Miniprotein binders against a7ua95r516to809. Designs and how they scored, part 6

Target 1, 294 residues: a7ua95r516to809
Amino acid sequence: ASLSLLSISDLVPDLQFIFFWMSNAIEILYFIQQKSPAYMQTIELMDDKAGSKESLLSATISANEEAMTILEEVIMYTFQQCVYYITKTLYVVLPGLLDCNPFGTEPSSEQCRRAAGVCVCAVCVMPEAVRRVVSVFQTTSDLLQQYQVHSEIQSQMFAYLFFFTNVSLFNQLIDKGPARGWFQRSRVLQIQASVKILLDWAKGAGHNHLAQKFFAKFCSTVTILASPPQQLSQMSWKALCAEHPSLKPVQLHRILTQYQLMAELGPLPIWQPSSEDEAYIYRTVDLLESFENH
Short names: E, the ipSAE of ESMFold2; O, the ipSAE of OpenDDE; V2, 0.75 times the mean of E and O plus 0.25 times the DockQ between their complexes.

## First folded at step 2 (miniprotein)

Design B3 (at its last look DockQ between E and O 0.22; V2 from the best seeds 0.00; counts 0 for: pae E 5.3 > 1.5, pTM O .785 < .8, SAP 71.697 > 70, placed apart)
Fold by ESMFold2-Fast, scan of step 2:
Structure B3 (fold): chain B 294 residues (1-294), chain A 93 residues (1-93)
Amino acid sequence: as target 1 above (294 residues)
Amino acid sequence: SEEEIEELKRALEEAREALEKGDLLEAAYALFEAIREAEKLGDPELFRELLRLILALIKATYALRKGDLEEAEKALEELEKAIEKLEEKLKES
């Protein structure tokens, strides 16, 4: 068996080293922040000669400021390195999520529908492509826990990873979707099921709120595309904009145009943009999402 | 105290030996141990010097991962000399 360059396992030794550095730097920073006020107060309460006390306080403030600056730099650097390696791996495996079929060609479960009140027949087989994405998130979670990285930093890490995943999937779907047939209803339902596996993982890992926030754009897109024609055709442009505020007018228009074509809803656009929004619909520069934070 | 200075010296010695063997992770563990010992001594200057050593080790590690062996070797050599100078400074009490 040969190892894939797409595997997160190849990065584990490097990530372990970086997480070790980050965790220790964070702990030392917290020590300085916690002990500094008490130490400064001790100096301030000293009945020493004029000038001696002032000099010691000034020196301590300067030393603490320099130490905190260096530690913050180390923490930021190691955080950015982790993000870089993890997102580089994610970028390679994410497109596969849009091509896989979690429903399979044969029933993966027996006819039983009452095992603990759950329909076993509805359980999807986890495709290899989805498993690769989940393994990146799980490995990251495991390493953060192994090196006891503070929960606040863990939340920041997953916020960015979810943001990156959302942008990557959205851009792939919008840019390549028409040519790849990803806008066809059967394919959209497969994509929706695959994304649900990722969201379920995030919920199980304690990151439900972050997943809800940072997957909003891609989830809105898939929700629209999976909507029944009768339901979607009854909604006005304004109503759709209100329900999907994460989508820019040009993005919403592109999605609805593809939906109309695939659902065979007639020759004229059913959804009429406002005059103000119409100006933005032709701004191709705003079609694809940026990886820069908004 | 003298005992705490001895613990710091041992940590620095471990870091230097790890660097000589090319074990960057062990060197990192030893330097973080040294920082904790320096914090106990209440010496802000020593604490700052140790943090700079850690930053230098991170830069050396990054150079190695980029495949820039010349930059990495130079950075590690400078780091090892800096640790050695700190060890000599501590011998003065």
Scores: ipSAE 0.016, ipTM 0.314, lowest interface PAE 6.5, mean pLDDT 76
Fold by OpenDDE base, look of step 16:
Formats: C-alpha cells, structure tokens, sequence
Structure B3 (fold): chain B 294 residues (1-294), chain A 93 residues (1-93)
C-alpha cells in the first residue's frame, strides 16, 4: 500500500495488539520486581532440608532474572514497533503542516460533518493539515490511556514522537524551505500559527514541558523567520545565539543567510559570527538534525 | 479459597481452549485472570508456575512477531503441556 494512504486509523488494530503486550509486560515486570524479595524470603524461611533450599533459591533467582530479561525485551520491542508505526504515519502527514494555511476556511473533515452537530471542539476547528498531525498524537494518547501504559513509558513515547516531529519539520524547513517559499514572511506566519495550534494541543494533553523542550529548535527557527526585518536586523549574532540556544551556529547562520536573501537585505555586520563560532558555521554536517541522537 | 481455586481452574481451562483455537490474546487474558486468582490464594509455588506460563506465552507471541514460527510453535506446545499438567495438579488438590 502506498505510504501516502496510510492513516493512523489503519494502524489502530496493530497498535492495539502492541500496546496490550507492552502494558502487560510492564505490569508483570513490576510485579516480579516487587514480589521477588518476598518470594526469596519465603524460600529462606523454609526448613533447610539438606541443600535443597539453596538450590531452590538459586533456581528461583535465575528464573526471575530470565523472566525479567524476556519482559524487558518485549517492552523494548513493542515500544520500538509503536514508534515505527506512528512515525511512519507522522512522516506522511508532517509535510502538510508546512504548507497549511490556518487562516483559510478549509472545509471541515467529512468525519466531523457526519456528527449531526457542529462540533466546536478544538480539534474540529483545526485546519485539516494540523488536525491530521494532532490525530496521530491523540490516537497515540488514547491508546496509551486505554491500555493503561505506565506513565514513564507514555512520557518516553511522546518525547520521541515530539523529537521525531521536530527533526522532520526542522530538516524539511531548512532543506526545502527556500525552494518552497516557506521562508516568505506570509508563509512563515502560517507555519507559526499551525505550530502554535499543535503546541496548544500538547499543552492541553499535559505534554507542555516535553513539547517545549523537543520543539525548541523548530520553534526558534520559525520565531527568527517570523521576526520583522526591522527587529531582526537590530539583533547581534551573540544576542541571537543567546535567545536561541537550541540552534547550532551553522544552523543559525544558514537561517540568517536565507532570511537576508529573502528580505533582500544587504550584508549585516551585526550578524557576523563571533570568532569562536566562525569555525563552526561551515560545519555543514551539523546543519540538519539526525534522527539517531535520541 | 475453594472458590478461588475453582476460578483458577476455569481460567486455566479457558486459556487451554484459547490456545487450542490459536487465539493468543484470549489465552493471555485467561492466564492473567489465572494469575490474579493465584495471587489471592497466596501460593507462591502456584504463582511461579503461572508466571512461567505467561512468560512462555509472551515468548511465543514475541517469536511470532519476529517471524520465528518454529520457536513460536515450540513455545506454544510447551505452554499447552504445562497448562495441562497444572490442571491435573489442581484436580488432585
């Protein structure tokens, strides 16, 4: 099936199965961890019939260690599979976020039209492209809650998904932005508004801290690009570095260079990198974010 | 305690029947129910035996997900035999 046709809804049955096992494996792992000391104590309190106790204790310890190892493997595997499926879906829908015009009257999705009432929920009023991204996160959240997945695992899942989203959006904006006109002020303002809707959703879903942390690079990029020329031209390289610490020098330099070209600004000495950063601005290998650094 | 034993026996029977049908999810639910009943009984040996069954089921499921059908089949056969043996023990008790 073309990846372009894969919706998060199509993955729900597979995700349900994976989340079931992930949740249950976590539950069993915690149970073993909590009960193992009591079991060992029980064995230790048993009458020591000639070496049988020590053998039983050793066998029990070994069995528990094996069990825990298997459970950890299941948890890791299921986590990885969830991430794999969800990120595939995100990969398909994320480009639409950069092309989205949130200020336009896009027709409400057919699904919201079938509900006899005008749903005025925050999701129903979202632009379609934003709604598609939010739907992936919401479905993930709903499934994690449905299967009562441990809160730490939920946090790790969202951390990774936000990381992936930030890397994907940032890399697309830096690489394709100039050619696609995403650096044009009007388009940047649209992107900024779309991202704000996503961040507002994340805040409402209880993931505000994670969203702020993991979207920092993309948000910084959009904030710089959204800045009026009159304001941005008054900011020094050092001030911009300090205000946007999530950006590497090479990234900031690229953004400013493309901004300068787009805004038809002459050379701005105030944006000249410091002598300390001058060696780093040419490290093109560090320009795009890696998916492996998480 | 007698009621809990009967519920445990029922859960094991359901697990066996589910395995015979190839419904690993139903088998998992039944085994989880069996564990819950075993916890109430406070028999650590019984509980350990049930944990081994769950581990075998998890392993079988994991093997299936990895596409290792041979390991999955072996694990399922071992699981079925282990359940049958446990059911027999519980009938003698």
Amino acid sequence: as target 1 above (294 residues)
Amino acid sequence: SEEEIEELKRALEEAREALEKGDLLEAAYALFEAIREAEKLGDPELFRELLRLILALIKATYALRKGDLEEAEKALEELEKAIEKLEEKLKES
Scores: ipSAE 0.059, ipTM 0.557, lowest interface PAE 2.8, mean pLDDT 86
Fold by ESMFold2, look of step 16:
Structure B3 (fold): chain B 294 residues (1-294), chain A 93 residues (1-93)
Amino acid sequence: as target 1 above (294 residues)
Amino acid sequence: SEEEIEELKRALEEAREALEKGDLLEAAYALFEAIREAEKLGDPELFRELLRLILALIKATYALRKGDLEEAEKALEELEKAIEKLEEKLKES
């Protein structure tokens, strides 16, 4: 119940605390890794008059390994806590992308587009549903920069956030799409446009590679559904698999089935699964993606 | 290293006082300062124990946020005990 109150703005003070600890733990770990070889060399150069050198070396190696283990646990734990809280916020706002009309005739948004031709800040002109998602990503990016978190950790954070986003959107589209009318072509085009705004944000934020990698399944689904019947009906099952390797056979089969219903097409021989794939198209346990497969 | 030991003792007292106020963020800042002083001392056991204080504080903080009061009380008690043991060690040195 309290989860409906979860907003990224409400979490910023707690996220600042978590990022503070994560960044400092990384810095301390780096310091130990840089100093450890030099300290070992200093001990090895000592004159071992009474055997104390061997004891000091052994104790120092053991203490450094314990310290690094503790710091790695702190880093992992703080990273997991960041991801936990941020994804809970994402889970609340992501469904709105599927109901969003990015071409809506909003007086302020339409006036902004007419007057300027190009908005100086894409976030300020975005549909509310897209803006809520972008705000989560932007706030995360701002905090990572504020605390000077290493770029590799920033990349891992956004890799997981994009993975989570992809799984959430894909699962909802496949599971709820028939009841919500999301497979109608006009709706798919609206969804495609909303996701394009999100992908443009990711490109501008320096995360284009990660977004291309981790949104592939959802983007492939929307691309297929948005294709004109004239174009899609010319593509064989093998060709579709080759163009959309992120889709499992059961997923591609379900998407094509929904496309046939939407376009009022009968079964097409060209979409017959290959003999290798036919065994897999009925594995409904593989239809939806797991959030645990990051 | 007497100056560094006294600064470390001051940081631990600041952490204890912050915990008494319930200000876990201020306690975290104090413990981080203690870690920086412990790096200057070069005492591996002292450094390791301070890292355990930080871990306990983090666990207590997130247990409270999740509403797991039993886990939070356990982690906070471990934190208090660890601070006391560390302060006793510093008195002997």
Scores: ipSAE 0.038, ipTM 0.468, lowest interface PAE 5.3, mean pLDDT 79
ESMFold2 (binder alone), look of step 16: mean pLDDT 81; pTM 0.760

Design B4 (at its last look DockQ between E and O 0.66; V2 from the best seeds 0.00; counts 0 for: pae E 3.8 > 1.5, pTM E .705 < .8)
Fold by ESMFold2-Fast, scan of step 2:
Structure B4 (fold): chain B 294 residues (1-294), chain A 93 residues (1-93)
Amino acid sequence: as target 1 above (294 residues)
Amino acid sequence: SEEEIEELKRALEEAREALEKGDLAEAARALFEAIREAEKLGDPELFRELLRLIFALIKATLALRKGDLEEAEKALEELEKAIEKLEEKLKES
């Protein structure tokens, strides 16, 4: 319902500036870390004339510690700013992923644009909503590569972006799903197909392990909801908990309750929680995931 | 050492001129070049001062992009004065 949406292309100039600073700070940090032992060794080999050696050693240690602290603050600050701008864009485009039909979409020339000098027209064969999400991830990947940001920081960036995406999609589905009809089987299958496109992109980008880890909760939810009634009704509560360890008992119970309503199963709860889990479900107030790292 | 000091002075002059023209990207590039030269000199205090200037410039630039014009203008004026003061100190070497 927004009159204007921030597209990833609108943020590229800002992100280029921030990645420039991040890349330079990382380079300087590694230079100091690599040079520090050699410089300290040089001081140790100096003649101690007028007692200057000890003063120089102490000053060098103090200054290098402060320099590393400032560089770490710069890296953290620029990382946080990138995360802020990227997740703000993701927040706007992610709900569309739950409403799109990935079957039978057509490409459009109007959807094609450039990011970091590269044409993103190939993404146009996906549903528009999925294309917008993939474009955010692809543009981020392109900028990290353009500025040669260290692979460990790239992994940290995508770990957080996948975490954010997982929490956002899970919370939207649980909170808005019943009113929006998203728990209906046909819609769940569409959601599953859309999510597969994102996971396939992540695998192609070299982030399969991160995607498997950070999308686990939403993937478990969609997998349960897409299960045939005959298959799901044969599984015990214990078996479902073992198969979906990323879901809290209260979340699993809510998902199964929605499934039972949509599948028109009998009024008896086939998936009865264990006595231990039942006590936990009874006292638990909040179903939604926090954006704080857990 | 003298050649490295001259490179450092040139980088600081480029940074100051960039700030005067409002070219924050060029100012950042020049200050990062100054940091690289300072590391070659092995002057820990100079290196630390330059890093703090870079951090301040980054924060000021992001404040500008967020529309915090008043805070950013104050920060940039303070940065320009700090660079000028550092240029004067380097004239003494």
Scores: ipSAE 0.021, ipTM 0.441, lowest interface PAE 6.0, mean pLDDT 76
Fold by ESMFold2, look of step 16:
Structure B4 (fold): chain B 294 residues (1-294), chain A 93 residues (1-93)
Amino acid sequence: as target 1 above (294 residues)
Amino acid sequence: SEEEIEELKRALEEAREALEKGDLAEAARALFEAIREAEKLGDPELFRELLRLIFALIKATLALRKGDLEEAEKALEELEKAIEKLEEKLKES
């Protein structure tokens, strides 16, 4: 079966195989790194009457280096394969966040409405499009914990998944937004609410710092687009750049241009780029983000 | 030790039989057991060769699931060569 046609749940057996080997390779690598000093110390304490102690020490160092090299290759390969499988499913489900109406997911019964006064799980209010994305992240988190993958590797994986999510959503919004109507105010507010639910999941999962770091560009974009016209019109270009440092001048200019069009604020540009930034607002090669930037 | 060598030989035989049947999951289980026995023996060359077997199995499994026949053939050839080398070493022991 084609990888592009499978949900994350259909990929779990493949991911279990990959995580199994990645986690074991990591544990073996750390074991060699920690055991090597103790083994070297044992060799140093040996009686070297035949002169073999120096040769054994040299051979042990060489063998450990070769084993660690192989293990590092296994870890890198399995990490890349995990990212490949997971991002393929993310790529399929992420556009739904831009088309989603999160306000249509309300408690539908008296019992569900009463539960809102106590403590309601995110499942009761999570729109399907957001749930599909969260399911990919949650499944990844569950597998990483199931196989006891080292916390540093877990953090690296989520850093990349959030980076991928940010790039995918930002690029699609900028590239397809005019044709899909995603810059309309009602749509922007829906997108903002959907992203809020996703960020709440990341915070609850212990990844708040990573999410804040790697979603910054998309979040800044949505924050600007969701701003009331009275508030945004009173902000200078310089103030907007300072408040949204993750946005390049060409990106900020494009976002503000779309905002002005959709808010029907007339054709005369409201925000005047600084003299320094004027050289950069038309650099279309800088408009979209690269998936290769980790 | 003699006991660990016998367990390692058994695990390699199980891995070879699993590969002949195309049961890659069983081959992986058997090779993982072989690694644990090889670690007890403290033979760094033997341990390194088992790691090469595992890497080749991982590459072959993932290549087959993606349908990348060229990559799968390369990985399976690498796996077969590594198994033969390891079995020859154990016979001489």
Scores: ipSAE 0.119, ipTM 0.585, lowest interface PAE 3.8, mean pLDDT 79
Fold by OpenDDE base, look of step 16:
Structure B4 (fold): chain B 294 residues (1-294), chain A 93 residues (1-93)
Amino acid sequence: as target 1 above (294 residues)
Amino acid sequence: SEEEIEELKRALEEAREALEKGDLAEAARALFEAIREAEKLGDPELFRELLRLIFALIKATLALRKGDLEEAEKALEELEKAIEKLEEKLKES
């Protein structure tokens, strides 16, 4: 009950606190890294009173190493907490993306209407389900920028969030897709359009490479399912493997089998796995993606 | 400098008072100010002790937000005692 009401806006105060600490810890760590060499040089230039210089240098090195270790722990801990809260929000909104009809005239969100009239920004013209997902990523981006979090940490955070999103969407599509009708061509085209909006946002936000990399499995699945039967039936197993290298043989086989059933296609010998892949198509443990592999 | 030590003591006192009031945000701000002053003093041990206090405060705050009130309260009490001990140490120096 409580998770269904959790919006990213409700988490903003908590995320602000965590990002404040993360940013300050990174700043202090960077400061120590930049000043440590100069400090050591200053100690090295001091008059060598019998053994005091080496002991002071050793103590300073040890103290700096310990301080850096503590700061790294703070950064890692705050990073993990950010990911935890953001992924909980994503978990709630991601299912709506698969059921979204982006071609429908859904009324623009009431919130943008109240502030400054009809906002025609790219986010306000998005379908509500897509907008909710984009809002999580946008809020994350805005907070990271507001607190001036180091670019490497920003990249790592978006890499993980895109990974999580891909795994979640892929697993839902493979597991529930047949039962939910998401393998029907009309529904697939809706999903494809919704994903395109998300990818266009990621491109506009400067995360194009990360999005292309981490959404590869989900995008490949949607691309195959969106393909016309006349076109897809002309592609061999080997050609599909080569075009969609992000898909494991068992995943590709599952997608093609479900496509065949949905399109009411007879047996297609051209989609028969190679002798090399035949052993792998039965590895059902590899069908769904794991969240632990990242 | 004597001035930097007094500013550090003031920042620690502000952090303690904020904790006593349950204002964790103000406590965090004050501890960061204390760290900045400790950095100016060039005492690496003092700096490390303050970093440990900040990490404890973060953990306590996040425990509180997760609903682990008992662990959060214990961590805050330990943090307050650690600040008091640090203040006493700075008075003796």
Scores: ipSAE 0.391, ipTM 0.780, lowest interface PAE 1.3, mean pLDDT 88
ESMFold2 (binder alone), look of step 16: mean pLDDT 80; pTM 0.755

Design B5 (at its last look DockQ between E and O 0.04; V2 from the best seeds 0.00; counts 0 for: pae E 6.7 > 1.5, pTM O .774 < .8, placed apart)
Fold by ESMFold2, look of step 16:
Formats: sequence, structure tokens, C-alpha cells
Structure B5 (fold): chain B 294 residues (1-294), chain A 93 residues (1-93)
Amino acid sequence: as target 1 above (294 residues)
Amino acid sequence: SEEEIEELKRALEEAREALEKGDLAEAARALFEAIREAEKLGDPELFRELLRLTIALIKAVMALRKGDLEEAEKALEELEKAIEKLEEKLKES
């Protein structure tokens, strides 16, 4: 059967199966980890006649290591499957954030008013493009809680999802921004507002530290592009690097070049790269982010 | 999926045969193979039962290494009974 892998709601049955599997494997692994020290201590206190204690100790260590290895493989495999399914959904909905106008009239605003008269829930008043992304994150959060997945694994899941989101948005902005007009200041302000709504969701969901860490590159990019020309033109290359350490020299250089074009600024001496960075501003292999740097 | 159920049944048979020979490492390997096959079926109750069997095996191994042979024998007997009942459930599929 061909499934619609483009919607998170269509993936819920598959995700339920995977989360159930993962949560049980995690529980067993932690059970083994808690019991191993006590069992080894008991063997240490046994009488050793004919060397049986040392043989028993060696076999116990081997069995525990084998069981833990298998369970860790199961957990890793199921985690990777969750990431695979969820990121396929994110890949489809993320580009809409760059085209979204959160300040205009949105169909979701009209639907919220229609359905409830006065509905002020954050999801119903969001622009549709933001709502679709939040829906993926919220559904993931709900499933993780439903299956009581360990909090460390929930954090790792969202760390990767935020990392994926950051890389996808940054790469699309840099790669397609000129053709799509996304570097115009009015568009950047719209993008900034949309991302703020997403960051507010992450804070309310208890993932603020992860979102701040993993969205840094995209947020820095949007912050620079949204800056008024009077303010940005007063900042040197060195100051910009210090304020935005997540940006590589080639990335900062590209962002400033696009800013100059859209703000109708000529070359600015204050934006000349330092001698240390000048070797790196033309490394186009480093311009786009890799999904493997997580 | 009939083929996936058949592969699961073969893994459970291997686990039971390993337990009859006292080969606990092979029994664990076979049960984890069964868990990987059960992933394809999408049946949460079956998956939970296979993990329960894995826990029972690990508890038996820990009891044996502790030197509590009576507890280990009881845990292994419970594991064998649980495997048999799961195999019966799969035959009626």
C-alpha cells in the first residue's frame, strides 16, 4: 500500500509501533544497568572452590555485555526510524516558513474564529505554515509522552529535529533566497516573526535550551538580515563574527553580500574580512550545512 | 504479513531449541532476532510480549550467575512456558 508519508497524522500508526518498541528496549536496558553492579558484587563475596567464582564472573560479564549491546542496537535502530519518518514530514512543511506572511490575514485565523467564536489557543492563531511545523513537533512530543519514552531520549530526539530544521531552513535560505526574494527586508521580518512563534512553542514545551542551541545558525542569519542598515553598517567584520559565532566565514560573507544588494549598499570597508578569515570566505564547500555535523 | 509471521515463528523455535540445550547466549540472540522480525508486523502487544520474554531470560541469567540455582530454574521454566504460549498464539493467526 502506498502511504502518504508527507503528513505526520498518516505516520502515527508506524510511529506508535516504533515508540512502543523503543520505550520497552530502553526500560530493559536500564533494568540491566541497575542490576549488574549488585550481581557482580555478590559474585565477589562467594567462596571460590576450584576456580568456579572466576568462571562465573567472566560468563556473567559476557552475558550482560551481549544483552546490553543488542538492546542498544534496538534503541539506536528505532531512534533512527523515528527520525527518518519525522524528518520526511518536516522536509515537506519547512519551506512554507520562508514564504509565510505571519502579519497578514491567514485562513487558519478565519477557521479558528469560525470553529470556536473566540479561540486564542496558540496553534489556532498561528499562520498555517507555522502551524504545520508545530503540528509535527507537537505530535512527536505527544507520542513520546504517551509511550513514556525516557526523558534523555526525548531530549535527543528534539535535539536532532531542531538540528534538522536549522540545517534545512538555512540551506534553503542561502541557496534559494536570491531567486525567491527572501533577502528583502520585509520578507526577512516575516521569516523572523514566524521563527519566533516556533521558538515560543519550543520554550513552552520544555525544549528552550535545545532550540536556542540548535537554531543558532539560522537565527543569526535572520537577525543580521533583519537589522536596519544604520545599525548593521556600524558593525565591523570582527564584531559580527564575535556576535554570531555559529556562522562560518564563508556564510557570513555570503549573508553580508546579499544584504548589500538588497539594502542598496556599496562595498563597506568595515565589513572586510580579517586577514585570518580571508582564506576561508571563498570555501564554497563550507557554504551549506551537512546533516552529518550533529 | 504471512512471511514475517513465519520468520518470527522460526526465531522462536530457535530460542526454544537453544534453551533445551542450555545455550543461553544463543537463546538471547534468537529472541532479539524475533524482536527485529516483530518490528515489521506492527503489533504492539506481540512486541511487548517478546520484550517480556527477553527480560525473563536476562533475569534467569542474572540468577544463575548469582548462584541462586532455584530462582534461575524457575525463571527459565517460566520463560519456556511463555515461549510455548506465544507460539500457540501465532499458530492461530
Scores: ipSAE 0.016, ipTM 0.249, lowest interface PAE 6.7, mean pLDDT 78
Fold by ESMFold2-Fast, scan of step 2:
Structure B5 (fold): chain B 294 residues (1-294), chain A 93 residues (1-93)
Amino acid sequence: as target 1 above (294 residues)
Amino acid sequence: SEEEIEELKRALEEAREALEKGDLAEAARALFEAIREAEKLGDPELFRELLRLTIALIKAVMALRKGDLEEAEKALEELEKAIEKLEEKLKES
């Protein structure tokens, strides 16, 4: 209730509780994994004159398998709850990334120095909207490290968060971009710079590989829109499909159509879809990405 | 894509072969790599099976590090079951 109105910092106490239970479930799983084989082996080596050994072994195996299943479900549930709360927070802050200007003329954060009579200002500008998104990722990383969650589970969480972020940004840009002016060249360059800040954060956090994989569609979209007209006009439909394999034909066609509308140069060559892709260009149901993709 | 799914299925098959040979260290490396490639598909239901497979791998790696072959053998059965569930989900996609 009202979770969408909370900042990530407001969710920290609840998330700490969920991460605590997830970490504990993983540790109990490790403990059972450590002790159960040795214990079962001890039972197997017992002299069983009364026939009790087989009964005890069967009961122990069943109990351990049930306990493991329960612990796995607890881990799955707590993971899913963390993802739910974090993505709900991300959904609120992500649209701001498409409207912010990282090239601000009067940045709130800067260092200024004079050398040889010349004033040099080092600007470390991260728009508030970008900082809010980074704070969600950083807080998640901090909590995973605080509770010593296994690195592979951390990777799973960031894979989903990056997937969610990519889908949200792509859908917002494609669906609302024309009305918001987001396809204008100056706005596209601002979006590209903001996305680079997120990708740089991911690289610094050790998640560069995941970020490259999961932001591919949105990055391809922004790259095409930011391309110089001379470069883009020299590429065939087949070449564009090969360079941007993450884009569906209808998505690529929509992006190129918007590019043509915003181009400052005279008439550009029309990109002709391959005969194989012609039928898919008008599949509007495939234009936007699904969060369920199933 | 179809090509990405086929590549993942081949990676899982290579991991199965390593598991059958009892080379759990190589199987774990191959499966972690396969998990990274499967995450690229962006399927939310697939993430659930990938997390389950990751848990099974962590258990197997811990058993291997203790040098207990019997623990490793039991971990092979759990990994095999997790791989089968992932393969079923890939067929349904």
Scores: ipSAE 0.013, ipTM 0.374, lowest interface PAE 7.9, mean pLDDT 73
Fold by OpenDDE base, look of step 16:
Structure B5 (fold): chain B 294 residues (1-294), chain A 93 residues (1-93)
Amino acid sequence: as target 1 above (294 residues)
Amino acid sequence: SEEEIEELKRALEEAREALEKGDLAEAARALFEAIREAEKLGDPELFRELLRLTIALIKAVMALRKGDLEEAEKALEELEKAIEKLEEKLKES
């Protein structure tokens, strides 16, 4: 099937199967962890017949450790498969977020799947491109809740998905932004509004801290680009570095250079990198984010 | 207990029958039930063997989803044989 036709809804049956396995493996792992101390205590209270107690204790410990290792492998494998499928759907829908006009009056005619009529819920009133991204995250959240997946695993899942989303959006904006006009003031304001809707959803879903942490680079980039020229031209390199610590010097320098070109500003001496950062602004290898750094 | 052994045998039989029918979801459910019963029995060897079978089933299912039908079919056949062997072992106990 063309990647362009892949929706999160098409993957739900496969994801349900994976989440079923993951949840059951987690349940069994926690069961062993909770019962193991009681079993060890029971063995410790047995009469020590010629070292048999120590041998039984050692064998039970070893058996539990092996079982836990196997369960951890199941959990890790299922987690990786979930991430693989979900990130494929994100890969398809994320580009639409950068091209989205959230100020457009096109009524989302899509009926909320839960309502027989026009739903005015926060998701149904979203622009279609934003709704598609939110739908991936919401479906993931709903599945995690449906299968009662442990909260720590849920947090790790969303941490990775937000990381992936940030890397994808940041790299697309930096690489393709100038050519696609995403650095134009009007387009930047649209992107800022779209990202705000996504962050508001993440806040409502209880993932505010994770969203703020993992979207920091993309949000910083959008914030700089959304700044009025009159305001941004008064900020020094050092001040911008301090306000946007998530950006590497090479990234900040690229953003400012492209902003300068877009806004038709002459060279701004106050945006000149410090002597300390001067060596780092030429590290073009560090310009784009890596998916492997998580 | 004798009851727990019978429940384990039933769960393994259900898993085998589900595999034979190609119902991988039911096979998975039955294997997890078997794992829970094996845990109650306190047989760590049996428990570990069932966990290994469970991992193998997951891998086979994921191979199917990736379109590697040959690897998936081979893995499922091996799983069926392994379940049958476990059932035989439990009958002798």
Scores: ipSAE 0.140, ipTM 0.626, lowest interface PAE 2.3, mean pLDDT 86
ESMFold2 (binder alone), look of step 16: mean pLDDT 79; pTM 0.728

